Miniprotein binders against q8lar0. Designs and how they scored, part 21

Target 1, 344 residues: q8lar0
Amino acid sequence: FNDGLLPNGDFELGPRHSDMKGTQVINITAIPNWELSGFVEYIPSGHKQGDMILVVPKGAFAVRLGNEASIKQKISVKKGSYYSITFSAARTCAQDERLNVSVAPHHAVMPIQTVYSSSGWDLYSWAFKAQSDYADIVIHNPGVEEDPACGPLIDGVAMRALFPPRPTNKNILKNGGFEEGPWVLPNISSGVLIPPNSIDDHSPLPGWMVESLKAVKYIDSDHFSVPQGRRAVELVAGKESAVAQVVRTIPGKTYVLSFSVGDASNACAGSMIVEAFAGKDTIKVPYESKGKGGFKRSSLRFVAVSSRTRVMFYSTFYAMRNDDFSSLCGPVIDDVKLLSARRP
Short names: E, the ipSAE of ESMFold2; O, the ipSAE of OpenDDE; V2, 0.75 times the mean of E and O plus 0.25 times the DockQ between their complexes.

## First folded at step 9 (miniprotein)

Design z1 (at its last look DockQ between E and O 0.07; V2 from the best seeds 0.00; counts 0 for: pae E 17.4 > 1.5, placed apart)
Fold by OpenDDE base, look of step 9:
Structure z1 (fold): chain B 344 residues (1-344), chain A 92 residues (1-92)
Amino acid sequence: as target 1 above (344 residues)
Amino acid sequence: SKVTIRIEFTVPDPETAEKIAEYLKDLIESLAESLGLEVEIEVEVRGDTVIVTIKIKGDPEEIESLIKSLELSLEEMAKKLGARVEVEVERE
């Protein structure tokens, strides 16, 4: 498999007219490369649902998963390798909506109740370890609503092979620059949400766990200001967006945690505070954002008290973009390094 | 030290005003919490104008920090929205 969109992952290849009843697909194989189950709709951009116009983020078509509906695609993978799946989803119902993404035996439930983008569409990511040379990717709506058509819109399903970086002598932390992560869709400028980690040991952001109730955002340099390299993490939901990593340390040894704090140039203007933790040691780093990019460096010196030290970052408070006042945004963290303090 | 801050934020439309009101409240609460300040916040929306009254108690230096941060945020917000902001600070 080559990184990028799955075959017909953007659903631009659709069913024939004879396979449709209105927007409902009545043939389980009518969407090329996908196997359908349950009430699935093929939705054109601009489709009206009541007073709501459904906007498709990429192309002209998306799919909507109704009650207990699912889409499935078999993909060739390498056994033992890690992959991340990225897809766009939008809520269409007022009630609690969730999506179940699975590659057997792995599964994750993604709550889509929280809308991070003003467009109504968010990019979600999930990671799995391939158990065989093939993977059945399933996106399923487990919900049961009175209206069987009620359910999330799905579009832009992509995948990327993950190569978890190893700790080096230059950095005890894995993936401190966040340069390894899920596929970023080139035509979408919203960033990719890294959802809270479920019981699964695999993160779409290798080396880092999202242990908070809400997601962090994975951002790219093409669409955002990134302090270093081409990727960074935006803490979009205050204290409820936390990224953490446990590292091996030597008790009694002094370490320095250094990192960049900035903004993503996404109109997230205002006062920001990043709280960084190394075990019980903490530092608050204020950052005054103009929403036009920029960053500063900070560091935390601490003595390890255990053979394992938890490094964690979150934002002190919630923020929204000052252009739409609806999109969640926050400070950017990047270029995170943990090193032993040099003996003077 | 006790400080009272009054903010008047006038936006181009009433719908925006409601959003601003909620945002400002959250911002102020978060700033206060982060700085270890006690704060009472009253928010009123009058048409296209948001009126926020903040009563702050705590360390004078921290209060000044909050004021500066808040002013910066308000200025940036105002610029983006084409809004007018007035801030009055009363120190007791």
Scores: ipSAE 0.016, ipTM 0.259, lowest interface PAE 7.7, mean pLDDT 90
Fold by ESMFold2, look of step 9:
Structure z1 (fold): chain B 344 residues (1-344), chain A 92 residues (1-92)
Amino acid sequence: as target 1 above (344 residues)
Amino acid sequence: SKVTIRIEFTVPDPETAEKIAEYLKDLIESLAESLGLEVEIEVEVRGDTVIVTIKIKGDPEEIESLIKSLELSLEEMAKKLGARVEVEVERE
């Protein structure tokens, strides 16, 4: 497998007319490279569904997963390696639409919510560890509605191999710069949602877990301002949007946690506070955002009280973008370092 | 076919009302363009209240689609902002 779109991951290769009833795809192999189950539609951009017009975020076509519908593709992988799946999704008709993404025995149920963008389309990410030389990647709508066509739209299914990060003598945090993360689809400028993970789940942001109720957003320097490097994390939902890492420490030893706080140049202006934690120790970092980029550094000195210290970040308050007043946004964190205070 | 829509959107913060006025104008113009509808939009801000008057010409089915989409968007915005919205539609 090479990093990027799955074969026909953008659905630009479609079914024959003879395999269609209206927009419904009636043959389980009609969409090249995909195996279908349940009520599946192949929908062109600009198609009218009742009182809505479908706008496909990339390319000309998307797939809609109705009642109990799934799409599946078998992909060659390297056993024991970690991968992240990225896909675009939007809900169409039910308030509580969700998708179940799986590579057996692992799965994640992801609510499709409208709070993250005004377009209704967001990029979602999920990670797994390959248990064999093949992965059966399944995206499934577990919902059952009165209208069998009711369900989420899917487009832009991609995958990348994740490089496991390591601590160094210059930073004992893994992936402190967030440079390793999910695939960012070219020409999609929304950022990539990293939904909440359980403690026993794999993260598409290696080293870091989203241990909160809402997602964090993975942003890239091609579309956003980032404090350092090419990647950063936006804390989009106040205390409901948190990223954390547990790191090995030596009880009694003094450490300094340092990090950048800024904005993504995405019109998220206002007074913000980032809260950083190292175990029970904490610091509140105010940042006055003009929504036009910029950052500042802050640090937290602490004495470790156990062999494992939980480092965590969230924003104290919710914020909304001042250009659409419907999308959650927040401060950006980046360039996170943890070092012993005693250095040669 | 011709329809007139009047929107009153009341926010807790008058500073925010001016920004919402610009956003609503852009949203309505984008929806109308995508549906092939002709629109005339008048926007007025009075303290904490945004008043938008929309005159729409075009295909009746597309006009109803715009109205439905706009009502859903406004309800979601009001929920997020702790605002109150009133929408009146006069069909001709």
Scores: ipSAE 0.000, ipTM 0.149, lowest interface PAE 17.4, mean pLDDT 82
ESMFold2 (binder alone), look of step 9: mean pLDDT 85; pTM 0.830

## First folded at step 10 (miniprotein)

Design q1 (at its last look DockQ between E and O 0.95; V2 from the best seeds 0.83)
Fold by OpenDDE base, look of step 10:
Structure q1 (fold): chain B 344 residues (1-344), chain A 92 residues (1-92)
Amino acid sequence: as target 1 above (344 residues)
Amino acid sequence: SKVTIRIEFTVPDPETAEKIAEYLKDLIEWFAELLGLEVEIEVEVRGDTVIVTIKIKGDPEEIEYLIKLLELWLEEMAKKLGAKVEVEVERE
C-alpha cells in the first residue's frame, strides 16, 4: 500500500443506477472497493435533506452511514507495521453521533459531536497495528435513530504507514517535532484531529498520547504556520486537549524540557497560555497571538524523581477563531526536546 | 427549461474511455432521476475521447445543480485519470 487515499476512498466512483433507490444503496458491493452493511447512502454534494444542505468537503460525492451502517475495505499491509487511517466526517444529526473504526482486533469509538471546524467537516485519525498482511478497515455507525438515514457523512478515507521515531541522544522524547503522524489531505485546510486514545495503545501521532476528553489538531505547514518543520500540534480545546508522553529518566538527574509555543496563523487571536508538565514540575507559558503566525521558545528545568517522567501539554483556555467565531483553535506546540542538563 | 450539455472527456487509453462512457451515462441517468429531470443522453467513444451529449428538461434550479455537480465530478475524475475535460452548456 502506498500512502494516500484508499482505492475509491473519496467515493467518486459510485453505484450503478440499478443499485440505487434514491440516495440509498441497495447492493452491498455497489460502491467500488467497498463492502456495505446496513443503511448506506450515496450523497451528492449539495444534496438537500429538508432544509439542510449536505456539503461534501471534496469532490462530488460522499457516503452517509445510517443506522448500524458500515463500510468495509480490505487492504494490503505489512504484518507488524503501524498505520494511521484518516477520514473526513460530518454529523448530520443533532443528537450524539459516534463512529466506530476498526481493524480487527483493534477498534476505537470516536465521538463526532464536537465540531471543530465551521465547515461542519472534521478530519479524524486512528492508528492500528497490522496483525496480518491484510487489514479490513471498517467504519461503522453504531447509532440507532428514528430516522434510519440519520448519520455521519464520510469522505476522503486515506492511510499512511507510520514509522515511530526512536529516542536519540539529541532528544529522549519520541517524535518531538511531530513530523511523524497521520496522512494530511493536501486539499483540506482544517488539519487532522488526533482523538483521545482510551482503548488502544497505538496513536496516530507516534510517541504521543492524547490523554484528554477531546482531540488535538495535527497541522501542516502548507496551510498553517508551523514553528519547525512541516508539522505541529494545535491545542484546540483548552485543558480538554492534552498531549502526553512518558519518557525514561534517571532519578536525581536534571533535565531541560524545551519547546516552541505559537499560533497557527488561523485567525486564532488572543491571549493564550500553554501549560507544560514534566512529572510534578510545571510551567505556564503565555503567548499573545495575533492569529498571523509566530512562535517563541520556552523551557522547563527539572530534576527527575522517577525512572519514568510524564511530559504533558495543554492549553489553559479555550479559544475560537476571530474570523468565523465558531471554530475551536489554540496555541501550537512544536519542536519539543528533552535533554539532560549539562553538568556545570 | 431546456439545456443541452456537451462533454468531451479525453483519457489516456481507449479502454478507459469505454469504461468512463458507461459510467458517466449511468451516473447522469441516476442523478437526473434523483432530481426529477428528463434527460436524453447520447454517448460516443472515439478512440480515447468520450463525447456525451445531454438534453435536459425540467426545473431550472435542478438543472443548474446537475450541471454544477457533473462539472465537479468531471474535474475530479480528470485529475485522477490524467484526462482532459471540456464542457459546453447551451441554455434555451
Scores: ipSAE 0.809, ipTM 0.942, lowest interface PAE 0.6, mean pLDDT 94
Fold by ESMFold2, look of step 10:
Order: structure tokens, then sequence, then C-alpha cells
Structure q1 (fold): chain B 344 residues (1-344), chain A 92 residues (1-92)
């Protein structure tokens, strides 16, 4: 396996004409590299369906997963290694749509929401630990509607090997710079949603869990402004968008949590506030954003009261981007460090 | 409305050229049927080069949609295969 698009992950190779009824795919193996279940359509970009025009974000084709439909691909992996899946998805109906992404026995149900981009297409990510030398990757629409074709569009299925960083003597937080994370599809500038995690989930952002009702957005320096390195996290939904990590600490010792707060240069202007937590200790960090990039550093000094300290970030800022007035946006965090304080 | 499309698709090897020729003809036939267009497709494979000539009759807006989609698909296939593609459209 190499990092990037799965074999035929962009669906540019489709069924033979003899395996089609209109756009409906009637043969389970008709789409190269994929095994299908349920009501599946092969959609050319710009296809009209009722009053809806189905345009894909890149390339010529996507798949649509109708009632209880699935697409599945078996991929060779390294047992014990961690991987992240990225895929693009959009709603096609006015009803609540969801996707279930799985590599057995792990799975996540992801609501397909319309608040993160004006195009209706978002990149989603999910992670797993390989239990064997292969992974059966399944994307499934669990919905059942009166119209059996009703369901999300899927495109751009990719995978990346994750190499979780270890704590160091220069930073006891893992992945404080967010440099390890999900695959970013080339030439797509929307950022990658990291949806909320459960207690036992593996995260596509190693070391960090999304402990909120809504996703955070993983951003890259090719398409956004980031405070340090090539990656950062945007807290797009105020208190409903939060990241956390539990770190080992020594009760009674003093620590300093330091971090950057900025904006992604995505027209998210306003008086932002990021709240950082280390256990019960907290600091509120104001940042005046012009939506054109920039950042400042802040820190929180605290005394650990436990052998494990929960570090968390969220924002009290909740706004839409002022260039489309429909996409949630917020402050960026990056370059997060936790170190014990030296004795004076 | 009548349109003639000429596609010249050069790939790294002749075996790939044969496969692309078969696939492309089948794809165009499916898409034309989906759009209610009448097509006549001639395919010639010369070594590493596929030449496809498509004569299309039907609704002008659906013909333009087919052309646009075909150009998108050929661009993506050219990138995947390291191929060169030329498309010429003659509208009557």
Amino acid sequence: as target 1 above (344 residues)
Amino acid sequence: SKVTIRIEFTVPDPETAEKIAEYLKDLIEWFAELLGLEVEIEVEVRGDTVIVTIKIKGDPEEIEYLIKLLELWLEEMAKKLGAKVEVEVERE
C-alpha cells in the first residue's frame, strides 16, 4: 500500500455499459477494485436527477449510495500499524444523511452536514489500527428512504499510514504541532474534517481526540495560513469544536502549557477567543482576526494534581466566513507544547 | 444538431492502448444512451495510439455536456497513465 488515493478511489473507471440500468449499477463487481451492495449509482458530473444537478468536485464521476448501499475494498496493510482514511462526500437529499465508515470491528457514523462548506462537499477522515495484513474498508449508507436512490455522493477515497509521534524531553504532548494527520487530497482547499471521537476510537490526528458535538478542521499550509510547520487545527464551531489530549504528569510538579492562536487566512474575521485547559486550570486567549493570517503565542502555568492531566482547547468564537456567509469558521491552534517548569 | 469529435490518445504501451480503446467506446455508448443521443463510434488503435472518431446527433445542450464530461475524463486518464491526449470538435 502507498499513501494516497485507493485503487480507483476517484471512480474514474466505472461499470461496463452492460452492467448499467441508466445510472444504476446492477453488478456487484462492476466498478473496478470495488465490491458493491445495495442501491448504487455511477454518477457523471453534472447529471440531472429531478430538480438536482449532481456536480462532483474533481474528475468526471462519483458514486451515489442509496438505501443501505455499501462500497468495499480490500487493501493490504501492515498488521499493528495505524491508518487514516479520507474521502469526499455530499448530501443529495433534504433528509438527514449519514455514512458509516468501517474496518471491522471499528466503525464511525458520520453525519453529512452542510455547515462546513458552501459547495456541499466536505472531506471526512477516520482512523483505524490494522488487525491483520489486510483491511476491508467499507463505506455504507445506513439510511432507508422512500426513494431508494436517496443518499450521499462519495468520491476521492484515500488512505495514509500514520506514524504516531512519541513524547520527547522537549514536549511531553504527542503531536503538538499537528504535523501527523489525515491525507489532504491535492488541489482541494476545503481542509479535512476530523469528526468527534468516542472513548475507544483511534484518531486520524494522533494523540488528539475530538471531544465535542462537531468536527474540527485539519488545515495545511498550501491552502491556509498556519502558525508553524505545515499543519494546524481550526476550531470551527465554538464550544462544539474541541480537541483534547491526556498526558502523563507528576502530581505536585509545575508545568507550562504553551501554544499558538491564529487564523487560517480564510476570511474568518472577528474578536476570537480560545480557551485552553490543563485539568481544572484555564486561560482565555483573545485574538483579533482580520481573516488574513497571523498568530500569537500564549501560555498557562499550572501545578499538576494527578498523574494524568487532560489538556483541551475550544473556542467561544462562532461565526461564518465573510466570503460565503455559510461556512463555519474559527481560530487556529498550533505548536502546542507542555513542559515541566525549571526551578528558579 | 450534428457534431464530430476526434480523440487521439497516446499511452505508454500498446496493450494499454487496446484496453483504453474498448473502454472508451463502451463509456461513450453508455453516456450517449443516458443523454438520448445517437452516436457512431469508430476506433482505431495504431501501436500506442488510440484514435476515436465520434459522430453525434441530438440535443445540442446534451452534446455539449457529453463533450465536457469526456474532456474531464480524458484529462484524468492522461494524468493516471502518463498519456497525451488531443481532442478536436467539429460542430455542424
Scores: ipSAE 0.780, ipTM 0.938, lowest interface PAE 0.8, mean pLDDT 87
ESMFold2 (binder alone), look of step 10: mean pLDDT 82; pTM 0.792

Design q2 (at its last look DockQ between E and O 0.93; V2 from the best seeds 0.82)
Fold by OpenDDE base, look of step 10:
Structure q2 (fold): chain B 344 residues (1-344), chain A 92 residues (1-92)
Amino acid sequence: as target 1 above (344 residues)
Amino acid sequence: SKVTIRIEFTVPDPETAEKIAEWLKDMIEWLAELLGLEVEIEVEVRGDTVIVTIKIKGDPEEIEYLIKLLELWLEEMAKKLGAKVEVEVERE
């Protein structure tokens, strides 16, 4: 498999007319490359359902998963390799919606109740370890609503092989620059959400775990201001967006944690504070954002007290974009380095 | 209202052209039904070029919606396949 959209991952190839009842797909193999289960709809962009207009983020068509509906695709992978799945999802119901993504035996439940983008669409990512040379990717709506058609819209399903970076003598943290992560869909400016990992040990952001109730946002330099390289992390939900990594340290040895704090040039203006932790040691880094990009460097010197030290970042406050006054945004962290301090 | 749409879609190979022709026809029929439109569709494949002529009758707003949707789909497919697309719309 090559990185990018899955075969017909954008659902631009749809069912035959004979397989359709209105927008409902009545044949489990009617959508090319996908196997369907439950109440699945093929939705054209701008489709009107009552007073609601269903917007497709890209292209002409998307799928909607109704009650206990799922889509499945078998993909060729390499046994033992790590992959991230990225897809767009939008809720269409007022009630709590969630999606279950799975590649057996791995699964994750993603709440999609929180909308991070004013567009109503968010990109979600999930990672798995391939147990065989084939993977059945399943996106499932476990919900049951009174209206069986009620459910999330799904579009732009993509996958990327992950290559977790190893600690080096230049940085004992893995993936400190966040340059390794999920597939970023081209021409989408929303970034990719890294959801909390509560069940699985694998992260779509290698080396880092989201240890909070809400997601962090993975941003790219094509659409955002990034302090270093081509990728960074935006802490979009205050203290409820936390990214962490446990590193090996030597008790009694002095270390320096250095990192960049900035904004993503996404109209997220205001006073921001990033809190960085190294074990019990902490620093608060203020950043005055104009929402037009920029960053500064900060560092935390600490003495390790154990053989393992937890490094963690979150934002002290919630923030919203000042252009739409609705989209969650926050400070950007990047270029995170942990090194032993030179003995004076 | 009555609208005639002419689509010329040129793909890299004839086999792809045949597939696109079938898909496009089927999609238009489905969408027309979904939108309550009456359609007459003529499809011709000339080598690597698909020529589709659609005559549509019905609600003007729904027709315009269909046109926009088709254009969007064609653009996406053209990008995906490395194809060229031309669309002509005649409104009566």
Scores: ipSAE 0.825, ipTM 0.950, lowest interface PAE 0.5, mean pLDDT 94
Fold by ESMFold2, look of step 10:
Structure q2 (fold): chain B 344 residues (1-344), chain A 92 residues (1-92)
Amino acid sequence: as target 1 above (344 residues)
Amino acid sequence: SKVTIRIEFTVPDPETAEKIAEWLKDMIEWLAELLGLEVEIEVEVRGDTVIVTIKIKGDPEEIEYLIKLLELWLEEMAKKLGAKVEVEVERE
């Protein structure tokens, strides 16, 4: 296994003409490297279907998953290792379009929403722990509509091996810099949505859980401003967009939680507040964003009351990007550290 | 409303060239059918090079869409295969 697009994960290798009826793919093995079921279409970018024009953000082709449609690929993996799946998706017709992403026995249902970008395309991520030497990656539209072609567009299916970092004597938080996370498609500058985690929990952001109602966004320094390193997290939906980690602490011992608050240089201007929590202790960090990058440090000193302390971040308020007035955005957190205090 | 496209696609080996030739022809025929375009496709394979000549008749807007789609697609495939591609378009 190598990190990046799955074989034919961008669907640029298409079916033979004889396997097509219009755009409908009529043979379950017609798209190279993929096994199909249900109503599947192979869509050229910019092709008009009725009143809809179907545009692909990269390359020439994508796949549309209509009624009860699936695409599946078997990938060789290392048993016991962790992986993240990233893919692009766009809603095309139904209000409640969603995708079920699975590697048995685990799965996640992801609503395909239009609030995160003006293009209609977002990158989604999900993670699993390999239970065998093979993983059957399935992306499925469970919907049934009167128009059998109705369903999400899919493109850019990629996978990355995750190497969850461990606590160190320099930071007892795991992955405090967010440097370990989902694959970022190099040609797409939208960031990667990490949806709320469900019961079958392996986070694409190791150490961190998204237990809120909406996603957080994983951003990279090639396309955004980040406070430190190459990765950060954007809290895109106020109190409905949160990350958390439970860490081992010693009751009675004093700790300092320190972190950066900034903006991604993505036109997310405004007065913002990041709320940070360590157990029941909290701090509110105001940040005046100009949408052009920058950050400040803040810290929270506390005394642990439990052997397990929950560290959590969210933004107090919603914000929208000033350049499109339709996309959710918010403050960025990065460089999160937790250490015991040197002076009792 | 009549256009001639010549594509030269150079790949690492002759077996790959033969597969690409069949694949290109199939895809172009499918796209022409979708767009209601009349096409005549001539394919020649010379060792590691595929030469595709496409004569297209039909709606000028659909012809221009097909040209742009092919240029985009062939650029992506050339990068993916480590191949060289050259596209020449002659409008009448």
Scores: ipSAE 0.747, ipTM 0.916, lowest interface PAE 0.9, mean pLDDT 88
ESMFold2 (binder alone), look of step 10: mean pLDDT 82; pTM 0.780

Design q3 (at its last look DockQ between E and O 0.91; V2 from the best seeds 0.82)
Fold by ESMFold2, look of step 10:
Structure q3 (fold): chain B 344 residues (1-344), chain A 92 residues (1-92)
Amino acid sequence: as target 1 above (344 residues)
Amino acid sequence: SKVTIRIEFTVPDPETAEKVAEYLKDIIEWLAELLGLEVEIEVEVRGDTVIVTIKIKGDPEEIEYLIKLLELWLEEMAKKLGAKVEVEVERE
């Protein structure tokens, strides 16, 4: 397996005319590299959906998953390795829409929401550990509506191998710079949503779990301002958007948690507060965002009271972009380090 | 409204050219049917080069949509196949 789009993951190779009834695909193998089930449509970008015209994020075509529809692809993987799946999705109906992404026996149900971008399209990510030398990747609409075509649009299905980092004597947090994470599709500037995980779920952001009601957003330096390196995390939904890591500590030892707080250069202007936690210890870090980038460092000194300390970040308040007044946004965290105060 | 589109699509492998030619014609026919456009499609394969000539009649707005969609799609296909593409549009 090589990182990037799955074979025909952007659906630019479509069915033959003889396998189509309008936009409906009537042959389960008609879309190259994919096995289909249920009500599946092949949609050209800009095709009219009621009074709305949907433009796909990249390329000319997308797939719509109607009633009980699924798309499946078998991928050669390395048993025991970790992978992240990224895909674009958009809601097409007024109903609650969701997708079930799975590699058996693991799965996640992801609500398709409209609060994260004004385009209607967001990138979603999910992770799994390979149980064998192959993975059956399934994206499924479990919904059943009166209109059988009703369901999400899907595009840009990609996968990336994850290499979970180890703690070091220079940073006992794993992946503190967020450099290991889901695949970011080229030429898509929305960032990648990391939806909430269960506590025992795998994370597309190794070392970190999204243990909140809403997603965090994984951003890249090609499309956003990031404080350090190529990647960062945007906390997009106040206290309902949180990222956490449990770290081994020694009770009685003093530690310093240090981190950057900044602005993604995405028109998220306003007075922001990032709350950082190490167990019961906390600091509130104000940041005056102009929506045009920049960052500052802050730190929290604490004495560990347990052999395990939960490090967590969220934003105190919700914010919305001031260029559309409808898309959730927030402060950026990056370059997170945890070290003992008395190194040898 | 009448429009002629000429597509030259050069692939690295001549055997791939024949399959690409069949596929391009098939997808364009599907799109034309979906949009209510009348099309006449002529396909010529010269070694590694596919030449598709499309004569289109119908609603001008749907014709312009098809042109934009094809330009986008053919650019993506060319990237995937390591191919070169040129598109010429003549409006009558």
Scores: ipSAE 0.773, ipTM 0.930, lowest interface PAE 0.8, mean pLDDT 88
Fold by OpenDDE base, look of step 10:
Structure q3 (fold): chain B 344 residues (1-344), chain A 92 residues (1-92)
Amino acid sequence: as target 1 above (344 residues)
Amino acid sequence: SKVTIRIEFTVPDPETAEKVAEYLKDIIEWLAELLGLEVEIEVEVRGDTVIVTIKIKGDPEEIEYLIKLLELWLEEMAKKLGAKVEVEVERE
């Protein structure tokens, strides 16, 4: 498999007319490259359902997963390799919605209750380790609502092979620049959410774990201001968006944790504070954002007290974009380095 | 209201043209049914070019919606297939 959209991952190839009852798909193989289960709808962009207009983020069509509905696709992969799945989802129900993503034996539950973008669509990512040369990717709505059609819209299913970077003599942290991560859809400017890790030890952001209740946002330089390289992490939900990594350290040895703090040029203006942790040591880094990009460097010097040190970042406060007053946003962290101090 | 849409879709090979023609016809029929529109569809395949003429009757707003959706879909498909698309709309 090559990085990018899965075969018909954008669902622009739909069912035959004979396989449709209104928007409902009545044949499990009617959508090319996908196997359906449960109540699945093929939704044209702008479809009106009552007073609600179903907007598709890209293209003309998407799928909606109703009660206990699922879509499945078998993909060729390499056994032992790591992959990240990325997809767009939008809730259509007032109630709590969640999605189950699985590649056997791995699975994750993604809450989609929190809407991070004003558009109503968010990009979600999940990672798995291939157990064979084939993977059955399943996106499932476990919910049961009174209206069987009620459920999330899904679009733009993509995958990327992950190559976790190893610690080097220049940085004992893995993927400190966040340059390795999930597939970013080139025509979507919302960034990619990295949800909290629930069961699996694998992260779509290699080396980093999201240990908070909410997601962090993976942002790209094409659509956002990034301090270094082409990717960074936006801490969009205050203290509930935390990214962490455990590193090997030598007790009694002095280390310096350095990192960039900035904004994503996404109209996230205001006073921000990033809290960085290295074990029990912490620093608060204020950043005054104009929402137009920029960053500054900060560092934390500490003495390791154990053979393992936990590095963690979160934002002290919640923030919203000042252009739509609804989208969650926050400070950007990037270029994270941990090195032993040469001088005491 | 009555609207006539003419689509010219040029693909890299004739085999693809036949597939596109069939699929396009099917999509239009489905959407017309979904939107409560009356449609007459004529499809012609000339080598690597698909020519579709659609005559639509019904609610003006629904017709405009169909047009917009179809144009969007055609654009996406053209990108995927490396094809060229031209759409002409005549409103009566």
Scores: ipSAE 0.816, ipTM 0.947, lowest interface PAE 0.6, mean pLDDT 93
ESMFold2 (binder alone), look of step 10: mean pLDDT 83; pTM 0.807

